# VH-VL binders against p53630, part 9

Target 1, 237 residues: p53630
Amino acid sequence: MNSKSQQQEQQPIVFVTGTDTDVGKTFVSTLLVHKWKAAYWKPVQTGIESDQGDSETLKNFKIAASTWQPPIFTPTYALQKPLSPLQAMEYEPNVDIRLLDFVVPEEWSAENPLVVEGAGGVCVPITRKLEITTDLIKHLIETSGHPVYVVVVARSGLGTLNHTLLTWNHLCDNGLRSHLFGVILNGEPNEGNVQALKKFGVNIMAQVAQCTTAHDQDMELHELPSVESLMTQQDVE
Short names: E, the ipSAE of ESMFold2; O, the ipSAE of OpenDDE; V2, 0.75 times the mean of E and O plus 0.25 times the DockQ between their complexes.

## First folded at step 1 (VH-VL)

Design z11 (framework fv_zigakibart)
Fold by ESMFold2-Fast, scan of step 1:
Structure z11 (fold): chain C 237 residues (1-237), chain A 121 residues (1-121), chain B 107 residues (1-107)
Amino acid sequence: as target 1 above (237 residues)
Amino acid sequence: QVQLVQSGAEVKKPGASVKVSCKASGYTFTSYYMHWVRQAPGQGLEWMGYINPSGGSTKYNEKFKGKATMTSDTSASTAYMELSSLRSDDTAVYYCARGTYSGSYRAFDIWGQGTTVTVSS
Amino acid sequence: DIVMTQSPSTLSASVGDRVTITCKASQSISSWVAWYQQKPGKAPKLLISKASSLESGVPSRFSGSGSGTEFTLTISSLQPDDFATYFCQQYNSYPYTFGQGTKLEIK
């Protein structure tokens, strides 16, 4: 790998979204953070009345093969109800989320990639103006001053063809095709679904299974591509 | 009243530089992007880039990289656009325009009156 | 870059006419198109955002439609104040690009 070129280049921001809630975005984000030695930022967190949130989940997730201690930046917004940000704001009328409030943390030195984890899928509404996750991605592309790429997390099994294609095509239709690193399938391996998605032109980055042991975590890190190889692929495509 | 007021017309020699100002009033200056758009005589509109006055980040149209420099002064609520190494084909009316961030439904809703820059010997 | 092509380049019409101006994008821009009116010696004025969203203070005779690559601006009953040049603009991707303009003049 060319470490010198990697050091001299601006490190990317990688936005991790999903085809739906509960597809394993935080688990995949954790693997990517440790694989790439990245920092982590969850711009908006919902459901804090009932759970610790994704930032704490990632912090507490131990990967035996990794000595990396990721910088974890504070969410810009933390909302009580386990709903979309727009719906959660109905329960907190004093809160008014605006896209311009999402500024990349100043504490990020950009010596390493920044993994940004979204809330749910691409069409999840964030603001009272009905701006969605895709609009947040475009906002970061326009304002961060860094290359921004997108990773889509999807389930490996039943229903993934429809959900993944809807998500992929939505992102392409919104002018983000050149920003897409690809899809990571989470769950039991399903080679039939991988091949079907590839026939539709979807880039499959990796298949990862649920981790139950430290050995499983080590194996999953090995399956993930390096950020440098993904950026090289974008330069050619 | 929301308003953008630009500096007056400029006549410059080839090779010179020009700095156009755009003073905002009637709104929170740092809440909106400031875009710059050029229009050559009898021609259409050409987007040059934007500056985000909150933090000073910029995005340039590739055609203007190394030619145009955008800056802002938040205490004066004023945006600036400087063109270097002027050529005759830089003769145009230069507009500042208020825009929103990407993903907003609104496009350029408030425009400055324009600054005519003439490059002649 | 996304190329925006307007037709017609010049349109002659009479007061009371229904006028339609078309804008075509070289690739899909979904609904991220705006329409501007420009009178001689003046700055452009925003009429429509996101293909069909009418700007506050713009007369209801103006409307926009379209998605993907083909968009239209319609003036349902032309008024004397409407003779001007009209520009479409895509803001789906950078660099933002404008159509070449359509000059609406008295027949």
Scores: ipSAE 0.000, ipTM 0.427, lowest interface PAE 16.6, mean pLDDT 86

Design z12 (framework fv_zigakibart)
Fold by ESMFold2-Fast, scan of step 1:
Structure z12 (fold): chain C 237 residues (1-237), chain A 118 residues (1-118), chain B 107 residues (1-107)
Amino acid sequence: as target 1 above (237 residues)
Amino acid sequence: QVQLVQSGAEVKKPGASVKVSCKASGYTFTSYYMHWVRQAPGQGLEWMGYINPSGGSTKYNEKFKGKATMTSDTSASTAYMELSSLRSDDTAVYYCARDSRWYGMDVWGQGTTVTVSS
Amino acid sequence: DIVMTQSPSTLSASVGDRVTITCKASQSISSYVAWYQQKPGKAPKLLISAASSLQSGVPSRFSGSGSGTEFTLTISSLQPDDFATYFCQQSYSTPYTFGQGTKLEIK
């Protein structure tokens, strides 16, 4: 910790979670990876019997006019059934996920940020001991040796106030307030919901629209904040 | 299981209107844009436009602007495409298709045949 | 509008053959090309997106390549189930446009 390299700013680990399944976590993670030139890691993947998985989805994503491709690290666990990790293990009794198994990949050089994508929402059970996504975040904070921050992905439309506030307050109540970068709203712009969430003290990092053209995608990248600006905001709080 | 199920075949007179439905199941309806594509007999595929079910914003191929109207009902997870002032050259199979974030249409309805007699 | 031109319009091949279908865009579209398979009376099926990304459940004998203005769909070791019409499609800008189609027929 007293070395010259450690006096210089360490690149963070940024954990991307969501308010629920299918809120666009992989889409937003992909945008953040390309915006920050980050590496990507999905510690536990489920549903591989019917889907290629989020790591492969991110690998296949292309940004217009870019030849750069992110380092993508292999999931620690890949489970067959499209269920929570706990429920998926019921179908694979030889698999026993432990939080201690989730070690940041040695291949990560730490010259760029690492985006870590969670499975589902914060209360999704991961282990047979009923440890949830929030426990995995705490494990990475405790064991990684790097600054760890959290991004919450939420829908922009109907139901987002309740789902976002429940997720945000859960993370705050679990001692993670100082680790929260903010919320990214995915979907049709909704200024009313943005303003309402801000009144509750939620930090809205960006609003991203679901893209249908390369031009739209490039515009969304400009909407996202730099990792340096987010870390500066944390330092002044 | 992700599915798009469309309404049945329609036979219409010139000048009439037709409204085709596309019911989504097995995924979050508001998380994906819905495209409409038509195919005239023996012809290729022609993009008509898309709707974002989250908020209802639309983008039309200029050829169909003022002729086609796309709407959605979030509570029913159903997208609609209405064609007005039908002509014989509107005879085609009409498809709804879910937008893939990877710039393809990954799930398609079975198609609705619209026949305009003259 | 971006024009997508496929070559050939019709292709005759035998089971076990390697076949290639080309798609040319009237302007650079980076890698924003999808490939579809359509059988008579059926909806199109997405095979490849982003020029080279094979969709889940699609056999590995299908592959895509290219960037900019020229794109290729390749089927190695053609199977009986592969005789169909194939379409390319760009999503770089609206309106989305399709190639005219390539009909793959048994020789």
Scores: ipSAE 0.000, ipTM 0.482, lowest interface PAE 14.2, mean pLDDT 87

Design z13 (framework fv_zigakibart)
Fold by ESMFold2-Fast, scan of step 1:
Structure z13 (fold): chain C 237 residues (1-237), chain A 121 residues (1-121), chain B 107 residues (1-107)
Amino acid sequence: as target 1 above (237 residues)
Amino acid sequence: QVQLVQSGAEVKKPGASVKVSCKASGYTFTSYYMHWVRQAPGQGLEWMGYINPSGGSTKYNEKFKGKATMTSDTSASTAYMELSSLRSDDTAVYYCARSYGDYRYWYFDLWGQGTTVTVSS
Amino acid sequence: DIVMTQSPSTLSASVGDRVTITCKASQSISSWVAWYQQKPGKAPKLLISKASSLESGVPSRFSGSGSGTEFTLTISSLQPDDFATYFCQQYNSYPYTFGQGTKLEIK
C-alpha cells in the first residue's frame, strides 16, 4: 500500500498564532510564506461582512524582486461578524464548527511547508464546546500526519513581556514546548525586551521591523530563518 | 454486542513477517480510529500507531515506521497490522483498540483480546 | 517523547483498604490522561479518561484526579476483583505513552 501521507510526512505544518488579536499575524505569515515558498491556509476566517479577510490580504502582497505567488487555500469556515468564531456563530445558527472539520486541504501537495494562520490568540474560542486555538493546534498535531510547529507573533514594545510570557507558558503547560519554533517580535526594535524574554527562556526566532515598502519587505525576508534550520534546531532541543 | 476479535497466536522465525487481524462488530467501523498497542512479556504497553478506516489514513509511532504497516477493509469491518523483519524483541501480545478521531477521545474504550506473537530461533 | 512514571511499581493491600497509585508526566499534559486495569491474560480495560471522568460501568469506588504533571488513581474500598495491574496513558502528544504499570496484589 502506497501511502501518500507517509511519503509527504517530513514537510512541516507551521501554525502561526499571536499574543493578541492585532499583533501582525497576517503580515508575519505573509513573510514566512514568501521566505519558505510555503502554501497558506487560514482554517477559520471571521469578519467577512466588513473586511476582505487574511487570505485576500496575502494574495495582494507584493515583493519588489519576486513574481512567485503562493498557493492559498479556502478557509474551512468563513463567518460574517468580526468576532471570535464562537461568538460569530451566534449570528449564523446553521453553522456548527467542530474540530474534526479542520482537515488539511487536499489541494496541498505537501512538497513545500504549509503555513496555517490562527484566529487571534491561543485562548480564542473556536467551537460551541469552548475549544480554543490551542485545541485546534493539538488537533492538527494529532490528525495531519505531518510535523506541526508553532510560531508566536508578538509586539516588540510595551506590554510584550507579560503577553508573550502568558502565551509561551500557556503553550508549554499544554505540552507544546517541543513544537515551538519560537517568537517573532513585530514592530520597532526593542533590545531590552528581547534580552528580558531570553532570560525567561523564551526562544526569539526573529525580529521584524515595520514595513511600508516592497523593499522593506524584501529586507525582512532576508533576516528570517529557513524552515530547515528551525527543524534542525528542534531536533537538538 | 460491541466487540473486537483478533486472529490467533503466531510463532515466527527471525526475519519473517506476521499479519494480525482485528474484526469489529456491533458498531459503525468507520466512526472510530483503530489503534495498535503491543505488550512484551511482563512489560508495559507501547502505542504503535493508528488507521482511520474512513479513508485509510495512518499515523505511526516513529519507532515503528518502516516496520509496521496498518491497513483496513471497510467492507469486512476488519483492520490489519503487518510487522516485518521480525526480531526476538518483537515477541509480545499485540492489541487492537478503538478511539474517536478527536483528540479529546484518544483513549481506548474497547480492546481486542490480543494476539500473541512469538519470535524464536 | 513524554515519559510516564508510575509509583509504586508494586502495592500490597487488603480488601477494604483505600489505595492510591500515582503517575507523573515528564512535561505538562493538562488533563489528557486515561487509566486502565489489566488482569493476567486479559486486555486492558478503560477505567477513567480526562484525568477524572469515570467510564460507564466502572464501579464508583474508582476515582481519578490531577492536572499538569501529577495524576492519581484511587480505589476507595478495595474489592477482591480489583487485584490487577494498573496503567496510566497520556494522550496529550504523539506518540501516546503509558506508565510502566502498578501491580496491585493481596497482602
Scores: ipSAE 0.000, ipTM 0.400, lowest interface PAE 20.9, mean pLDDT 85

## First folded at step 2 (VH-VL)

Design c11a (framework fv_ciduvectamig_arm2; at its last look DockQ between E and O 0.01; V2 from the best seeds 0.00; counts 0 for: pae E 18.3 > 2, placed apart)
Fold by ESMFold2, look of step 2:
Structure c11a (fold): chain C 237 residues (1-237), chain A 122 residues (1-122), chain B 110 residues (1-110)
Amino acid sequence: as target 1 above (237 residues)
Amino acid sequence: QVQLQQSGPRLVRPSQTLSLTCAISGDSVSSNSAAWSWIRQSPSRGLEWLGRTYYRSKWYNDYAVSVKSRITVNPDTSRNQFTLQLNSVTPEDTALYYCAREYRSGWSFDYWGQGTLVTVSS
Amino acid sequence: QSALTQPASVSGSPGQSITISCTGTSSDVGGYNYVSWYQQHPDKAPKVLLYEVSNRPSGVSSRFSGSKSGNTASLTISGLQAEDQADYHCSSYTSSSTLVFGGGTKLTVL
């Protein structure tokens, strides 16, 4: 299909999803934002009745030697209950989440990547039409005008083979294999799990652990891949 | 454009059921972008939200903890109205009762009925 | 059953700015951005002035503004006018999936 112009290289959107809630998506998103000097957006935040939200958590992240602060964009939807967005809307019936409302923030300069953090896992229901996180990823692919990639966050330990394979295969079966940067394992290193996942064709792009000191956080950042190297790796397929 | 018109008795005896009706014009009681609330006001307690009804593929209700055991809010789609039933009333239920539309997220009330002063007395 | 604390009364002279506070807890005002403000003149139903802390509906004067810090929301009325003399109520969503109002504030324009 010969068109009027060739697409210029653009900064990517990187969607961070997980195998489940509480696998460390916000911690990993924070590391990626600081590594890539990226902007951050959590399109749907739930549980605000008890929590200031993941955007505030990321805003408060400190790297000892750094004064840089990421651009952090307001969620398109913020709901009270710490439930899936679909369930949370039961308690706020005047909220009707629509995929069309998820527009990349116009204040994103696109000079650096945008990290988008999903709610829960890939099958988490978002809309009353039972559209799920995977549908939100597809929506951003179709409407943003930027390259979109996916990072899956998973626990490093017990149970991760099953949950990671289900998540990975789900994304591949939904036509997203060419968009997958890979899996980041969060927690204590587990070589057995890494090798098992690799045998199934899962790309393990990094292992990280939540650390206590700013020095340890700097080391985690140093070991993460650049977004450019991940895009190059993806082009080879 | 939205208007809420209240009706119902203004005197109720203790232990009876208080029943009020709110007729809606300019919107639908089954609108998926609204919820329909009852709110009361008294000199001693100010404004109190009592409960709501709303439609999202089926009917739902939320009720204030203080009245949850005694309250029912019912929609009537054929008449485009909703009702308040408050059982086992006491003199502490004497108040000016309003119906109101909750519109959009944010738990805000953009249209109110005219108010009905209900006295609970022997 | 006013879970939110408002001053019972405030006063100001025409042209001044005044602020009315609405203090709750981390389970309501502090935890959510679902704070609304209402103006009520004698013998009339309340009228919404602000929703979601600071958003002003169409037709509400820009002299009304809102903010929140911690567990306290604030309504500010700049350039006081005689017509501003009324009762003012705040409300907030709560962690029990309910709504609570403040006790109300009577504003007197001197």
Scores: ipSAE 0.000, ipTM 0.414, lowest interface PAE 18.3, mean pLDDT 85
Fold by OpenDDE, look of step 2:
Structure c11a (fold): chain C 237 residues (1-237), chain A 122 residues (1-122), chain B 110 residues (1-110)
Amino acid sequence: as target 1 above (237 residues)
Amino acid sequence: QVQLQQSGPRLVRPSQTLSLTCAISGDSVSSNSAAWSWIRQSPSRGLEWLGRTYYRSKWYNDYAVSVKSRITVNPDTSRNQFTLQLNSVTPEDTALYYCAREYRSGWSFDYWGQGTLVTVSS
Amino acid sequence: QSALTQPASVSGSPGQSITISCTGTSSDVGGYNYVSWYQQHPDKAPKVLLYEVSNRPSGVSSRFSGSKSGNTASLTISGLQAEDQADYHCSSYTSSSTLVFGGGTKLTVL
């Protein structure tokens, strides 16, 4: 009776990045958090002088169909200016962001997935050494001890092909191909772009849109895959 | 008014494939506001959701875990219908099968087919 | 996925109020506000009574109401009538993007 020790599959860390700063990363992260009953962490928050921050946005985001109350962890860095982390640090000379500062929150019980929202796109500099979001992802892969995956948020409409492919290829070229769950397109549905991206080998996870009604937002959750299904797909590749 | 009309064999032999068709009138199989589901009912298992097909800029399918390995739900846009295929049937698959519209309002079934009793017997 | 838990049977007298429970888990009833209730008379297909826990479709009597607490949804039928004698089924959306039904409850009007 070989007791196959059910190796408790470690819960994944899913890093949400984007093709740009305003592509809907927070919105998509919110959907994923509720879909997967995940915790949420934004390691670097900028623009706190004028914005309450994405963590608060997520906290206040109501999905009528969801009863999940996500654990939200405090950003490691919160900067005043609504700029890239590197630029924002110019206004805060005493702040020196280092990759080693980014440790998965201890408060994370690892009972559920952790959604990590990045700042801007993959090439956004986050340290004075010009390390970028991609380097942060790599750092988490190396140090967290958990499976780490990446979701790319992109616009659905005109111009998204170039930006999405550049982002996708950048991640692949940086050795993260096996960590890529896929792309979530945010905006009006565009099947043409979906098909085009698929031809280039991009995995399209879902098409979502910010909706005006709570009901419509709830429907977006249905379009998202389960985290288990995504993990299974990665094992087959 | 939406109407669902079921058709298919009522007797299937063990190990064969159960096949049913549901014809839709008054709505489209590719409606963005609906999903099309198969449900079965038996005295032993009650109501059991089997799976659905629906269109949201592309086609999606969801299946119950209990039948996932054996089930296929396919849309037919040309005939405005959808089908159920259940492979490798056993007597346990004997049930009254319903097709139903799963409407966007809370994923509830507002229209049902007339039901098809399918008996699995040698 | 295991069926939602319903009482096998409930009974009441005309004019009374009865409640039918539907218990699931945090992955279905407790996780989502997508609980529906169906009435089924003999030799008929189920009819939706409530959706999203407490919403009534057009044509459904106000005598039917729904609530949810934790992992348990409830259907309440007030002013019980003879015509209410039927089977009642709950369903819920699940975290796996599937639907699950309860075992069904037979309501007898005494």
Scores: ipSAE 0.047, ipTM 0.673, lowest interface PAE 4.1, mean pLDDT 91
ESMFold2 (binder alone), look of step 2: mean pLDDT 92; pTM 0.941

Design c11b (framework fv_ciduvectamig_arm2; at its last look DockQ between E and O 0.01; V2 from the best seeds 0.00; counts 0 for: pae E 16.5 > 2, placed apart)
Fold by OpenDDE, look of step 2:
Structure c11b (fold): chain C 237 residues (1-237), chain A 122 residues (1-122), chain B 110 residues (1-110)
Amino acid sequence: as target 1 above (237 residues)
Amino acid sequence: QVQLQQSGPRLVRPSQTLSLTCAISGDSVSSNSAAWSWIRQSPSRGLEWLGRTYYRSKWYNDYAVSVKSRITVNPDTSRNQFTLQLNSVTPEDTALYYCAREYKSGWSFDYWGQGTLVTVSS
Amino acid sequence: QSALTQPASVSGSPGQSITISCTGTSSDVGGYDYVSWYQQHPDKAPKVLLYEVSNRPSGVSSRFSGSKSGNTASLTISGLQAEDQADYHCSSYTSSSTLVFGGGTKLTVL
C-alpha cells in the first residue's frame, strides 16, 4: 500500500496586477480575498498623504454573505505622494526600494492563499534601479517557495483591448505565461471585447462590476472561479 | 550583442545647438531593462553624465543639473535610436561625447558608443 | 553636482595590491549602494569593472574588488599587472535620480 504522501499542495500566491491605475485592482483583490478566504498584502502603497490606502479599503469592504475576516499585512513600503513608486521616491530621497526587501509576510500561515496587489500596471517602476512590477512578480516566484500566479485586472469597456493585449503579451514575453490565471474585466459587461480577447488567447476569468449594494457584491463573488479550479486548469496546459 | 553607433557633427559654433544621434542594435530603445544615457569626457572635467531617456510604461528623462536648462535627450522608436541636443553651446562644451546603455546592473554602463569628439569653435 | 573625489594618481609594482578611493556624500555614495567602477585605457571607452559597490560583471577578473564605508567607496586591485595601467573612474547614483562621476585616477604600474 504505497501511501502516496499527499504532498500537501502549497497554497498559492496570487499577484493581482492591472493594465493601468484605477482599473479596479483593489476591488478585484477584495473580491478574490473573500472568494478564496485569502490573506491580503500590498507590498508598496503610495499616496498615503491623501488616502488611507488600499489595505484600509479592503478592510472596510462589506460583503453581505461573507464572514471572512481577511488577514491584512502591512505594506513593506508606504510612500507619501500619489505617484508611481519611483516618482514618489523622488520626494523621499532616503527611501530606496529594493526587490530583496519584498519578503512574503511571516504572519501568513499559508493555510489560505495570499493575494498580492501590485501598484499600477506591469511596467510600473518600483525601484531606483528601474525594476518594474514584472520583476517583482519574478522575484516572488524565485524566492517565496510557493506557486505564484498572476491575475490581470482590466477595464471592460472601449479601449481595453490594446492595453489588455499589451499587458498580456508583455507577461508572456517575460516568461510568465504558465503563471497567468487570466484576466478579470471590471466594468459594464462587454461581450464583444471578451470574444476579441479570447481570440488572441487571453483567458477571461470573469466579468465583474463595482456594485453599490452588499447584495450585488455577493452576487459578483459567485461569478469568480475557485482558486482550485484555476490551479487545475494550469496543470492541464 | 548590443552595439551603439554614434553620428553627428564634430564642429559646432558657439551659441548653436550640438546634436548627436546614437543608433542601437541588439536592444530596444524602449527596453524595460535599460536606460540610455549621454556622457561626455574632457581633460578639465573628466567624465560627466549629462542625461538619460528610458521607457517604463511611459517615457522618462533625467538630466544633470549642470546642463538641465540646455539639454534634451529624445528617443526615436521608429529608428531605434536616441538623440542628444545641447543648446547654446560654448567652448566649455568641447568634449568627447559618448552614448551608453545603463542596465539593471546597478546603474552601470555596460555598452558604449565609439565616442564623438565635438569641438565648439567659432 | 560636484564630482566624487578620487586621488589623481596611484602607483604600484607588479604583484602588489592597490586601493583607489571614491568619496562622496550622504546624497550619493553614502546614501545608496549604486557605486560603479570603470577602467579606461587610452583611446578606449570606459569598461565597467564593478557595479553596486562590489559586483563583477561577467568577464571581469577576480583581482578587482570593491567595498564601501560611509561616504567612501574603494576599488582594490590585487596582484597588479602591467595591463592594469589605466584610468579608473567611480560613479554613483544620487538622491536626485542622477549619476555623478569621480574625477578619475591614473594608475601607473612601475
Scores: ipSAE 0.075, ipTM 0.649, lowest interface PAE 2.8, mean pLDDT 91
Fold by ESMFold2, look of step 2:
Structure c11b (fold): chain C 237 residues (1-237), chain A 122 residues (1-122), chain B 110 residues (1-110)
Amino acid sequence: as target 1 above (237 residues)
Amino acid sequence: QVQLQQSGPRLVRPSQTLSLTCAISGDSVSSNSAAWSWIRQSPSRGLEWLGRTYYRSKWYNDYAVSVKSRITVNPDTSRNQFTLQLNSVTPEDTALYYCAREYKSGWSFDYWGQGTLVTVSS
Amino acid sequence: QSALTQPASVSGSPGQSITISCTGTSSDVGGYDYVSWYQQHPDKAPKVLLYEVSNRPSGVSSRFSGSKSGNTASLTISGLQAEDQADYHCSSYTSSSTLVFGGGTKLTVL
């Protein structure tokens, strides 16, 4: 099982997943990368026939008053169709995704955290063996040699109670409770939803709103917790 | 509530350095919701933003292109103030100098110092 | 030379509405919503009237309104009063992380 000793000296891997595909995972990943001065990796990118991909979107994102650019690593797999990885392989049958192929990029210096962005939500199928995003997270825990934590991105508005609880409980039921940093709500603030989720024991680590101006994006960065404070929370659980 | 109090010399000789100080009360120079600017005004150029300093996990500066090679804006957290240093001044730098707090939404100025008229001449 | 273009002067009678323009480029006024307007009476520091194109700080009269179309922002003063006689300045954020002002507009209330 995971040891709590000396975890504070190693830089973590932080896996960003979501309650759904369109909840703002890339925006939140971008904010975390800039807040923590982290590297970025999207292990599986789909839809490249019509989109430059999330890595390029993150690279082109402008944060006011910052000239720093994150290290951005090439996806292990990039697939043409805008479908789940499993479904996209139907259109590229010579591609066979295996969890063992997801090795933390050698170029990562490990002097800073690594933010890893998942495809879709926690149950999205990745391999022909029907291994899902949760299995990829477990694979990284077992093989990376670094502490691994999970951030869940959810919309702040209507429908989020059901989707967030399903996602949160799924991760907890899969033995990942001690790895969960929390949920980031993206969108217009909704205090009723926040209080309801808290009553169910969901840790809301931040609330953010997607914005386009460089100054507003800089202000969103300041609202985010440090990675060190989040690791401390895990020690008291 | 917030008050900006300027100080510094009003007469500076050509080729010297213009130095002004802005003391802050009612806010902190390291506030995560503010930025601190110097702005000058002259009849020939109107209002001219010169530069700013602010803290967002570290200290940052932005400077107007026209003065970038000659300007420094520095915070002083222990005295809760910030300074303007403009090197190699000429008579064209004669102006009324203001310090200002940038409003939370950014790039707008809700509190201004009293202004310091600086004359550059021999 | 100001980066943003304003008319040098404008005039109106009490009770009328007037509009002051501020024209830039797609790299400032046209590209961002960081446009502000300031009122300045003689021998006083500027006072912010509007920020983010159209938002009024607490305590600013609803007679002052703002809008933007393309590369041009506008300040409208309705119900003109003698106290509105002042200089008016616009400013905009630029894509190089700087700020530029217009040349200023002297408003004369007749």
Scores: ipSAE 0.000, ipTM 0.417, lowest interface PAE 16.5, mean pLDDT 86
ESMFold2 (binder alone), look of step 2: mean pLDDT 92; pTM 0.941

